# Designs tried in a protein design chat: VHH binders against Phosphatidylinositol 4-kinase gamma 6 (PI4KG6). Part 12

Target 1, 302 residues: Phosphatidylinositol 4-kinase gamma 6 (PI4KG6), of Arabidopsis thaliana (Mouse-ear cress) (q8w4r8r158to459)
Amino acid sequence: GVEPIPVNGGLGGAYYFRDEKGQSVAIVKPTDEEPFAPNNPKGFVGKALGQPGLKPSVRVGETGFREVAAYLLDYDHFANVPPTALVKITHSVFNVNDGMDGNKSREKKKLVSSKIASFQKFVPHDFDASDHGTSSFPVASVHRIGILDIRILNTDRHGGNLLVKKLDDGGVGRFGQVELIPIDHGLCLPETLEDPYFEWIHWPQASIPFSEEELDYIQSLDPVKDCEMLRRELPMIREACLRVLVLCTVFLKEAAVFGLCLAEIGEMMTREFRAGEEEPSELEMLCIEAKRLTTEQDVLSP
Key: E = the ipSAE of ESMFold2; O = the ipSAE of OpenDDE; V2 = 0.75 times the mean of E and O plus 0.25 times the DockQ between their complexes.

## First folded at step 5 (VHH)

Design c13 (from E2a with Y52W S103A E107Q; framework vhh_gocatamig_d2)
Fold by ESMFold2-Fast, scan of step 5:
Structure c13 (fold): chain B 302 residues (1-302), chain A 122 residues (1-122)
Amino acid sequence: as target 1 above (302 residues)
Amino acid sequence: EVQLVESGGGLVQPGGSLTLSCAASGFTVSEDYLAWYRQAPGKKRELVAGIWSGGSTVYMDSVKGRFTISRDNAKNSVYLQMNSLRAEDTAVYYCAAGYSWDALYEQGFDYWGQGTLVTVSS
C-alpha cells in the first residue's frame, strides 16, 4: 500500500492517509500525539493524558473527541464540517517515544502501536482563508460556520482553519465564488466559558441578518437532545463541556429571536480589555446575574 | 496586515552565540503561541522552540540547555538566544505565530516571517 505521510505543520501529530494513487483521503490525529502528550512527534511532551493542555479548558488527549463532536453537531451538513470519527488504528507511521531500557547503547526498539485517533475525510481545496480575500466568501457559508462556532464556543476559528475551494466552473455568474470548509475543531467545547476566537466577527458577512432558512435551523436546535446524542456517541465527554454547549445554544436561540446578527452575537460572547484588565463578556455577565437570581430564589422559595 | 520580521542572523564560529529577534505587527503577541522553526538545505522544517502566552516553553532535544526562547510583550517581540552553536545548527530560522496546534496542511501556522540565515562555520 501507500504509506501515510506526517503533516509538517502544527504542534501535534497528524498524518495524511492516501489512496493507491497517492492522493490524500483522510487526516488522522492520534490522541497521544497532541501537544504535551507522551508520544508527541515534534518534541512537545511533558504532561499526562487528562492534564490541562495548551489551553487549560481543553485537556491533553481530548481534542480528538471534540473534532468528532463538532461533526456530530453539524446536522444536515449545514456548516460543511468534513465527516469525522474516533477510530482505533494500528500503523508503524505513528510515533512512539521510547525511553531508556537500562541499556547504555544508542539502540532503541520502536514497536508498532494501536492508537485512538480522530479520523477526518480529506476535502480537496485550493488554499485557506488567510491566503484569500474575504469579500468572495458567501454570506450563507460564513453564517452557517458562525452558527456552529457559537454553539460549540470555538476558541480557535482563525483563517488557517477555514479551507477555501474555488468554484470556477467556467459558467455564467460564478466569478470569484468559493466553498468554505471549516476544520480543526479541537479547541471547541471548553470546560468553562472563556474568550472565543471568531475571525469572521469583523467580516461584512457577519453583519448581514440571518436568512429565514438560517433562523429555522437555529430554532430547530435542541441543546438537551444535543447532550443526549453526545453522551451516547462520545461517552468520554465531560459534563462541563455539555453545560457550555447548552448555555451557548440557548443564548444563540434567544439572540436570533431578538433579531441579532452573527457579529452582534459574537461580540456579546467576546471579552473586553479595559483599564488594564480583561472584563467578562456580556454573556458571562448574564450568567453571573442568572446565578445571583437563582441563589435568591433558593433562599426565598420556589 | 499581520507581519513577523526576523533579525539577528549571521555567520558565527562553532561555540559562538547569536540572538535572533522577531518583531510582530498587526496582532498582540501576549495572546499568541510564538515559535522558532529552522530549515537546513535538503532537510525538513523543524520546530526549535516555542513559548505560550502564559510563559511556558518547549525546546527540541538537541538545543535544550543551549537555546532560550523569551518574549517581550511591551515590544511585541519574541527572541531566541542561541549559545554553544554547532555546525548542525546551520539553517534558515523562521519566526511563526498561531492559534492552532495541529493544522491539517503542511504549514500549521497562519503567520510566518521571511526567515533569517544562521551559518555556523569557520
Scores: ipSAE 0.000, ipTM 0.232, lowest interface PAE 14.5, mean pLDDT 81

Design c14 (from E2a with E107D G108A Y111I; framework vhh_gocatamig_d2)
Fold by ESMFold2-Fast, scan of step 5:
Structure c14 (fold): chain B 302 residues (1-302), chain A 122 residues (1-122)
Amino acid sequence: as target 1 above (302 residues)
Amino acid sequence: EVQLVESGGGLVQPGGSLTLSCAASGFTVSEDYLAWYRQAPGKKRELVAGIYSGGSTVYMDSVKGRFTISRDNAKNSVYLQMNSLRAEDTAVYYCAAGYSWDSLYEDAFDIWGQGTLVTVSS
């Protein structure tokens, strides 16, 4: 077999797993190699698992289940999130930072090479969105990714987290068209409401109204069902994360009923709102109402 | 024209100090994530320190307590104060501006400087 190789870039530990021909088939991210985690291979250590991470609302060791949550919430592969699972995997390539045992550290590494990791199917691609002009991005692809980003309160959606695959159909009418593949959902579902980062807010595709298919998909979303599924599939998920999912999903559903486009919804989610500092817009009022209803229903109570 | 220009690199003895500066032109950094990366010959670029628009910082463990990153939005600049320098700190140092610090790809930062060489001689 072909040995996995460490992924360059990013702050956390990530590894390309390859087939017998040397082609990448999966990206594996051990939970104890996340930014600030004890076994981070890039020197960004200093915290224990469960302590506040790169974002205070996303704890160290908990980005892997968020990657999986994004995939599980992507019903019918609507947003095109690659298949992702939490696995227990053993390999000598994984990083273990050694303490004070000298030559015995190598033996410890070999014995403690089994880790919990996110395991995501590698999708072949040509660029990321930061390397490619946005005018070629399909409206539907941007909308579908944006709908997911809103639901999960993605705090890190930028061009580098969107893979671009050229559609080469032999010179027929699809020349110049691309497929978008969203990745790197480790900073979604924060434990508290905070400002998301949605680069697509500024793209012309986000200002185009939702299609009938997109509106039907949004209307079909059931945040109670989402929470039940996530508690079952990811028993380590925090109730605070599920509360954020409920609030964002209700807000999305109500904003869509009022005929708002993706850009308008995203802009409202990024606006700071504080009691007594400004008059709430109707959609900010809906966010307040959704928060109140979620609290009263006790769906996510501690 | 959009660019980042680093300055302040040079030759220094072990235990010495240097301050690196990075000035932006053609754009405003006030809302950007700013970072210092370094690359030794034959090695990959690695993140040394980063600073959010709100002032929160991150450091790689090997430089924590020795290096301090800071920003001055009014001067459109980011700085890296390097103390207690070691031979292992020898590298070309790059500043970067962008919207995210965590990506599977190095091009998550959309603006990079051309680099400044820091040599720590034993």
Scores: ipSAE 0.000, ipTM 0.364, lowest interface PAE 10.9, mean pLDDT 80

Design c2 (from E2a with V29F V58Y A97R; framework vhh_gocatamig_d2)
Fold by ESMFold2-Fast, scan of step 5:
Structure c2 (fold): chain B 302 residues (1-302), chain A 122 residues (1-122)
Amino acid sequence: as target 1 above (302 residues)
Amino acid sequence: EVQLVESGGGLVQPGGSLTLSCAASGFTFSEDYLAWYRQAPGKKRELVAGIYSGGSTYYMDSVKGRFTISRDNAKNSVYLQMNSLRAEDTAVYYCARGYSWDSLYEEGFDYWGQGTLVTVSS
């Protein structure tokens, strides 16, 4: 009933879809309006769909299916990712760029507004994590989000994409508590290992050991079944992305068995910057060492 | 920059076979979704078969069991093996590269070949 409104901020095109009372119900992000895509409404154009994007390992036009992959991997709604799907949707609010400023040409191009888009349920919230002190965040919420971020090698987890909802019910035990809702998973599952960004890595919650529930969840993860599910649900997903998912999930499972906390695991995945150059992360060094040992076994032990 | 060049079309008798080939250049072939579309005179273009980077395939109902799509990443080529051809299969066949999960729609394909004509008649 109510016209959708463009989302201000960010680099890509995004739109709030609203109900009859003007309340947001969904956030829609067309794939051809991503950063550097041809129909980007904010002037960040210059690439063709499928070319290397902001991250070389995440292609232009492919952030939408990564948003969906993060939701699909969030078994049991553990990390609290809002329901997300890829849909074909038609609306006049969507942006269509014209290479020329002719009125008839512009009208002709803008008659077609059917697009493939990520469609995510809007979750009501009070602010984001960049606007609020982190000491009030529940340890379990930070851990659950961090477990997902590690699995998908999230390169863009910052306070601005963690929504915060106050939970004041008048009852003892929940007074002053908050709910965390992770969003903006478009830069996860890169085609190669690269430097993640986990803002939670420096938070006190990340240095608290995993609970038995969290350890049970991690132990239950099966990266082979994850890959089978993603190939079925998102058949266009690249095998390189699935290899990264497998590696990160196996690493998480082994690190958790050895008693490492979230911060320690995240630190092993983060690259070190020395003398103007990035050095491989601990995880990348383990992969290099594994390749070296395989080569030596082939030579020394036929 | 991106080029898709089809070959292998021609005239064939009903019940016969043809193999269409598509040679690709200007992109990372092994990682992309590739598809064959066809368009008969006076009809809309339709998706015949598609193959994803991981090997998953799609076929339209009328060709399932008769057509086989395959890819050879070393040769930067995609193929459509067409068996038990029918008069209704007569069309111009197009090779296409897709970027979208919903590549069943033409809008999900950003690069197209020029097409190769397949005529099935006696």
Scores: ipSAE 0.000, ipTM 0.263, lowest interface PAE 13.3, mean pLDDT 81

Design c3 (framework vhh_gocatamig_d2)
Fold by ESMFold2-Fast, scan of step 5:
Structure c3 (fold): chain B 302 residues (1-302), chain A 121 residues (1-121)
Amino acid sequence: as target 1 above (302 residues)
Amino acid sequence: EVQLVESGGGLVQPGGSLTLSCAASGFTVSEDYLAWYRQAPGKKRELVAGIYSGGSTVYMDSVKGRFTISRDNAKNSVYLQMNSLRAEDTAVYYCARDYSWESLYEGFDYWGQGTLVTVSS
C-alpha cells in the first residue's frame, strides 16, 4: 500500500498522508511529537506535555490546537486557512522514543501507535511566498491573512508559511494572479503578549486602506463569541490565550475605526529593536499604561 | 540572494573547544529561525541546535550542556560554541535558515556549504 511519509523539515513530528496515487491529501502532527515533547522524532525532547515550550507562552503539546483555532476563527474561509481538526489516529508510522531493544520497541509502537494529532487538508501549490515576487499578491488576500494574523497574534508569519498557487482560468480576470494559503499557525494565540512577526508589514499591499468589505468583516468580529466558540470546540484552550485574542481583536477593531491600514496596525503591535535591545511595542506600552492607571486608581479609591 | 557562509571548523583534540560562525546575507537573522545541523560520514544529517527570532534555543540531547548557540544581530551572524568535544562530534557542520521552525514543506530551507570539524588526537 501507500504508507505515510515523515516530513524531513521542521522541528516537530509531521507526516504526509497520501492517496492511492501517492499524492499528499493531509498533514498529520501528533501532539506528543512537538518540539521538546517526549516522542519528538528529531531528538528535541526533554520536557513534559504542558511545560513551557519553545516559546514560554506556547506550551509543549499545544501547537496542534492552535492550528485548529486559527482555522475555526477563519469565519467564511476569509483568510483561506486549510481545514484543520484534532483527531485520534492510529498508525505504526508514528514515533515512540521509549524502547529497550528492537523487538520490544517495535511491539510497543504497534500497541501504542494511537495518538492525538492535528489533521490538516493538504493544499496543492506551486511555490511559497519567499520564492515568488510579492507584487502579484492580491491586496485583498494579503489584507485577509493580515486581519487573521493580528487577531491571533501570530508570532511566525513569514514567506515560507504562505503557500502560493497560480490561478490560470483561461482569461476571466485572473491571468497573472495567485491564491495565497496561510499555514503553520502553531505559534499563534500565545498566553502573553509576544513580539509578533508579520512579514506582510513590508509589502505595499499592507499600506493600502481596507476595503468596505474588509471593514465590515472587522466590525462584525465579536471576541466574546470567539471565546465561547473556542471554549466549546477546544476545551483544552487556556484562558490566557483567550485574553490575548480579546485584546488583539479589540485593538484591531478600534484601529480600523480610527482609519489605520494593515501596516500601521501591525507596526503598533511589533517591538522596536533599538541599541541592541527590544523595546515594548506601542500596544504593549498601552497595556502597561492601562495597568499603571488602574493600580493608581485602586490606591486613590476608598 | 539569501546566503549562509559557515567558518570556524578545524582539527581539535578530545576535550577541546571550537566556535563556529555563520554569516548571513539577504535576510535579517533576528527575524528568522537559524539552526546548526551536522552530518558525519555514512550518517544522515541531524539537527544540533536552533535559535528562534525571539532568542529561544533548542539542543539535541547529546550536546546539551556542551554546545551553546547564539546570535549577534549587529553582525547578522549565528554562532555555535562547542565545548568538551568528543570523537563522535566529528562531522561537517551546516548552518540553515528554516523559514518556519514547524514547516511542513521540504525544500524551502536555505543551507550553507558546511564547515568540517574533526575531533581526534
Scores: ipSAE 0.000, ipTM 0.378, lowest interface PAE 12.6, mean pLDDT 82

Design c5 (from E2a with A97R D102L S103D; framework vhh_gocatamig_d2; at its last look DockQ between E and O 0.58; V2 from the best seeds 0.00; counts 0 for: pae E 6.0 > 2, grease 24.4 > 24.2, SAP .67 > .668)
Fold by ESMFold2-Fast, scan of step 5:
Structure c5 (fold): chain B 302 residues (1-302), chain A 122 residues (1-122)
Amino acid sequence: as target 1 above (302 residues)
Amino acid sequence: EVQLVESGGGLVQPGGSLTLSCAASGFTVSEDYLAWYRQAPGKKRELVAGIYSGGSTVYMDSVKGRFTISRDNAKNSVYLQMNSLRAEDTAVYYCARGYSWLDLYEEGFDYWGQGTLVTVSS
């Protein structure tokens, strides 16, 4: 037995759980230690669970089940999301700030915190994408991650949450090849359309047309079945999040049939900033127009 | 702004039935987690039943099979149908809006109704 260690960096509470050799096997993120949550161990407190978080459309305390949702939606491990689950776990390493159940602590000789947390398998890697040149990334890997990011409207896909594993280390004929592992899906499935952040949008790989395998995968996606699965596995998920999933999945499927590449699809989802003002994305404008037409129909058809 | 108004409490005999209603304003009940809590004199407030945005429900073990939580989206209301009532069900019942399912795990709701008294006695 080896003690878990807090993860350095980031805004939320996260802990490496290790095996007998001291190697990380899992990353555990308690729900009440998220950024701005009451038990955040890094001083980023100030909000109650359920209040708008880092993104207005993702509430404090709700990033953990979003990480699980990303894993559950990654059918056939297509995008390579590490196995992730919600667990109830007790450990003395978890953080409890002064004033949180203080009366109970006074009656207990030692405070042992039982918490709801996301529990994700640790995947061995060499770097993250911010420390490695992107030109070496396989087109298929970038496409598979981008397909998931579009479906879940990921608002935080940057190089720091893409792990890079070298495949040439000990492998004949694999020189210069890497495996990409996407992590940190806590800011996906917002309650309303948001400005996504897809760092891959400007990478050369995103401008390469989808392969037949990728198009078959996209065509096989069924947002109704996605919603049924998520309601069953994550009953706490909000209907607003599922509506975003449906909209983005339908948009992805139609854009792919129309022959658009990953970069073109991502650009249509991204808001433009002009003269210091944020304007709705092309996808948002389509939704606004659809709503306007529905309202006019209601007026004309009593 | 945001308001929850309970009704339907009263006196009922053991084995009887009662329906509690919670009328919501300032938000949409289908978009949030809503729950019924109860508090008997001298006891801590406890979760009775909850309904998630997606329609899934949770119940306290002692009320499973006897109580049913439901909502009417058109009326923006939540209900607690209570059957086979027992003396131990006597309490003030509160309707509450939670921002998250974590309210089931030692977290508070952001809005509470004023409460409605249910007395189960002969």
Scores: ipSAE 0.167, ipTM 0.623, lowest interface PAE 6.0, mean pLDDT 85
Fold by ESMFold2, look of step 6:
Structure c5 (fold): chain B 302 residues (1-302), chain A 122 residues (1-122)
Amino acid sequence: as target 1 above (302 residues)
Amino acid sequence: EVQLVESGGGLVQPGGSLTLSCAASGFTVSEDYLAWYRQAPGKKRELVAGIYSGGSTVYMDSVKGRFTISRDNAKNSVYLQMNSLRAEDTAVYYCARGYSWLDLYEEGFDYWGQGTLVTVSS
C-alpha cells in the first residue's frame, strides 16, 4: 500500500497515512515517540514512559489517550474535534532507537514495529489561527471550542492547533465564512490543576455572552457520566485526570449560571505570571478554601 | 521506594483455590496500574491479570472466569483469587506495578515483587 510520510513539525513522532490517491486520511502519533519518550525520532529522548513530560502533570506516553478523551467528550461534535481513536498498528515507518532493544550491536536492517498510537482523521485546511488575525472567526465556533478547553483544562490551546478551513471559494468575502477545527489535545486533563493556556481569552469573541444554545449545552453536561464513560472507553485513564475534569466541568456550569462569559471563566482559571512569580488562579484559591471549609465542618459537627 | 511483597502461595490439589496477596508500599495502589504475572519453569513471564487505576480489569484467556484480581485501597494491597486450579497454573506468581499504562499491553518497564510459588498437584 501507500507509504506513510513522517510529519516534520512538532516535537514528537507523527505520520500522515494516505489513501491510494496519495491524499492524507489520518495522522498517527505513536505513544512511545512522544517528546522524551524512548523512541522519539527527533532527538527528544531521555525519559521513561510514565515520567513527567512537557507539562508537569502530563506523563510521557500518556498524551494519546488524552487525544481520544477530548474527542469522546465532544458530544455531537459540538467543538468539531476530528474523530480520534487509540489503535495498535504495525508498520516499518515507526521509529525504534537502538537502546530500546538492549542489543548493542550495530543493526543494518530496521525491524517492523508494533505500536499503540492515536489515530485521528486528517482534516484538509487552508491555514491555522497563528497565521492570521482571529477577530473574524465565528463567535459560536470560538465559544464551543472554549467550552471544551475549559472542561478539559487544556494547557496548550494556541493558534497553531486551531485549523482554519475556508467554506466559500467563489463567493464574497474570502474570510467571511470559516470552519475552525481544534486539534492536538494531548496536553489536556492534567493530573492536577495546572495553569491552562487559552489563547482565545483575549479574542473579542470570548467576551460575548454565551448564547441560549450554549447555555443549554453547558447545563446538560454531567461530569459524573463523563467519568463513567471515560472509565469504560479509556480504562487506562488515571483517576487524577477525571477529578480535574469533574472540577472544571462543575466550575464551568456554576460560572455560566452566574452569567460569566468565556473570557471571564478562562481568566479565573489562569495563573498570573509576572515578575518571575506565579500566583494561584482564582479557581485554585476557591478549591483551597473549599478544602478548608470541609475540615471546619467536620470539627464543628454536633 | 516502591516495594511489592507477595504472599499466599502454596501446594493445592487440582480444582482447589488459593488467594494471593501483594502488599504495596511507596505508592498508592488506586492511583497506579497493578498486575499479576506468572512464570513457569523454562517459560517467559506472562501477564495473568491486571487492574487499572479506575478499577477496570483484564485477564489472560486461560484464567478468565477462574481468577479474579482485586484491590483493597485501605490496606494498599492487591489480591489474586484463584479458583478451579489446574496443573498448568503451577508457577511463581509475581505482583507487578506498571510504571506506564502500556505495561498492561506488554510495553514499558515493570516493578516486581519477589514472587510466591503456587504448586497444583495431587
Scores: ipSAE 0.144, ipTM 0.612, lowest interface PAE 6.0, mean pLDDT 84
Fold by OpenDDE, look of step 6:
Structure c5 (fold): chain B 302 residues (1-302), chain A 122 residues (1-122)
Amino acid sequence: as target 1 above (302 residues)
Amino acid sequence: EVQLVESGGGLVQPGGSLTLSCAASGFTVSEDYLAWYRQAPGKKRELVAGIYSGGSTVYMDSVKGRFTISRDNAKNSVYLQMNSLRAEDTAVYYCARGYSWLDLYEEGFDYWGQGTLVTVSS
C-alpha cells in the first residue's frame, strides 16, 4: 500500500492517507497524538490524556470524537463538513514517544501500533480562508457554517479551518464561485461555556439576515434528538458537552426567532475584554440570571 | 480529592456470584466514564467493563452476559455484578476513571482504586 504522509502543519499528529494513485483521500488524527498528548510527534507533550488541553474545557484525547460529532450534527451536509468517523487503525507510521513503552533500549523497531483516531475525508481545496479575502464567500456558506459553529460552540473557528475550493465555472468574467469546507472541529462542544472564536463574526456576510431556508433549518433543529443521536453514536461523549449543545442550540433558535443575524448571535456568545479583564458573555449572563430565578423559585416553593 | 475505593472482593466457588462496589469521592460518577479493570497474576491488566456518562455500557467479550456494570448516582458508586464466575476470572479488580475508547491507553485513566481481590476456586 501507499505509505501515509505525516502532516507538517498544526500542533497535533495528523497523517494523509493516500490511494493507489498517491492522492490524499483521508486525514487521520490519532487521539494520543493530540496537542499535549503523550505521543505527540511534534514535541507538544506534557499532559496526560484526560487533562485539560489547548482549551481548559476540552480534554486531551477528546478532540477526535468532537470532530466526529460536528459531522454527525451537520444534518444533510448543511454546513458541508467532510465525512468523519472514529476508527481503530493499525499502522507503523504512527508516533510513539520514548518512555511510553517501558523498554528503553531496543532499536526503534517500527512498532506497528494500533490507535484510535479520527478519520476524515480529504477534500481537495485551493487555499484556506485566511489566505484570501472573504468578500467572495457566499453568504449562504458563511451562514451555514456559522449556524453549526454556534450550535457546537466552536472555540477555534479561524480562517485556517475553512478550506476554500474554487468552482471552475467556465465563464470568463464572474468572480469565481467558491465552496467553503469547514474542518478542524476538535475544540468544539466544550464541557462548559467557553469563549468561542468565530472569525466569521467580522465578515459582512454574517451581518446579512438569515434566509428563509436557513431559518427553517434552525427551526427544525432538535437538541434533544441531537443528544440522543450523539449518545448512540459517540457513547463516550460527556453529558456536560451535551448540555452545552442543548444550551447553544436553544439560544440559536430563540435568537433567530427574534430576528438576530449570525454576527449578532456570535457576539452575544463572545466574551468581552474590558480594561484587561474578561467579562462574561451575554449568553453567560443570561444563564446566570436564569439560574438565579430558578433558585429563587425553589426557595419560594416549600 | 478524587478517590476510588473498591470493595466486595473475596473467595467464591465456580459458578458463584459476587458484587463489587466502587465508591467514588471528589467527583460525580455520572459525569465521567468509569471502568472496571482486572489483573490476573502474570497477566496484563485488562478492561472488564465500562459505563459512560450517558449510561451506555461496554464489556469484554469473555464477560458478556455474565457481568453487569451499573452505577448509583445517589451513592456516587459504581458496581460490577459478576455471575457465573470462572476460575479464569480470578484477579485483582480495579475501579478507574477514564475513557472507554481509550482503553488502549491506560494512561487515559487518571484515577485508580487500590483494587479488590477476587478468587474463584473450588
Scores: ipSAE 0.491, ipTM 0.795, lowest interface PAE 1.2, mean pLDDT 91
ESMFold2 (binder alone), look of step 6: mean pLDDT 79; pTM 0.804

Design c6 (from E2a with G98P D102E S103E Y105F; framework vhh_gocatamig_d2)
Fold by ESMFold2-Fast, scan of step 5:
Structure c6 (fold): chain B 302 residues (1-302), chain A 122 residues (1-122)
Amino acid sequence: as target 1 above (302 residues)
Amino acid sequence: EVQLVESGGGLVQPGGSLTLSCAASGFTVSEDYLAWYRQAPGKKRELVAGIYSGGSTVYMDSVKGRFTISRDNAKNSVYLQMNSLRAEDTAVYYCAAPYSWEELFEEGFDYWGQGTLVTVSS
């Protein structure tokens, strides 16, 4: 068969898997090739699986199930996350670093290259958002992606992980239109509140009010059912991650009812940097205040 | 410091019952979500049951109707009552709690107990 191609760029190991015709069908990211993981193929090693990773609240080896969680939470394909699953794949292309030295093998060593990996459907595209202006991006597409990013507290939504597909101009209504495809959700659902990174926050689309369809979608979200689903589908997911999902989803639902736009909601979730230190976000301050009030109410209760 | 201590595991015949206890210190169980997980030999760790601060509960399908999660706020403890035990229930059972709301702003992870072994065998 056709050999997979290593993906250039990025910090972790990733591979394009191809069909009989040599066309990419999937992108595969082995869990042990994440940034700082022992088998990282780009030299970014130094930690064991389970230790704090690139983000302190996302452990080394745990980005793969977060990729899957983002897909599972994308009900009705609303945000356009490509189908993603956690699988066990065996292939010689996967990277294995030297773990023991000083013992020479006479014959070619049979490498064990079976790995747990995120397996995501490859979506054909023309460029990413970091290479081109954002004015052509549909308001609805930006909103749908932003709704997901808020729910999962995405700490890494930058232009390089927003793929852009130019739509065919064979119809009158398609000229200049694009499709946005969000990828690389490995740094979502942190175990504690983190400073998110939402590149869309400063885009004009984010300042446009939600449509009726978008408000109906947000209202339909049930974070308790989200948690029940994720515990069933991803038994390794930590309860702290689910608590962050609940908090962010409830906040999104309340803010939307209050009439806030995507940019306003995102700003409330983003930390301020003052006097050389990061200050808690408005969302974090609301949580502190809510806990204080709940504790005081309990003291005053009979 | 938050600490969870499981107890109540042991050897039991198929169809028997056991009650697991999880004693918490450093936080208040009535204010937080707590869960029981289990890990059988050669298998991944899986959620068995959970109880939310508001009292709502969740269960995995294979234990629904047989297991009951509960809490005793005065004893700051969570329990898993296991009835009609099967060989497939053999596992190390772990109590887990998320960080408190105050701790959500700190780098942190779920708190886990040491585990308690349950063996269902004739």
Scores: ipSAE 0.000, ipTM 0.124, lowest interface PAE 17.6, mean pLDDT 80

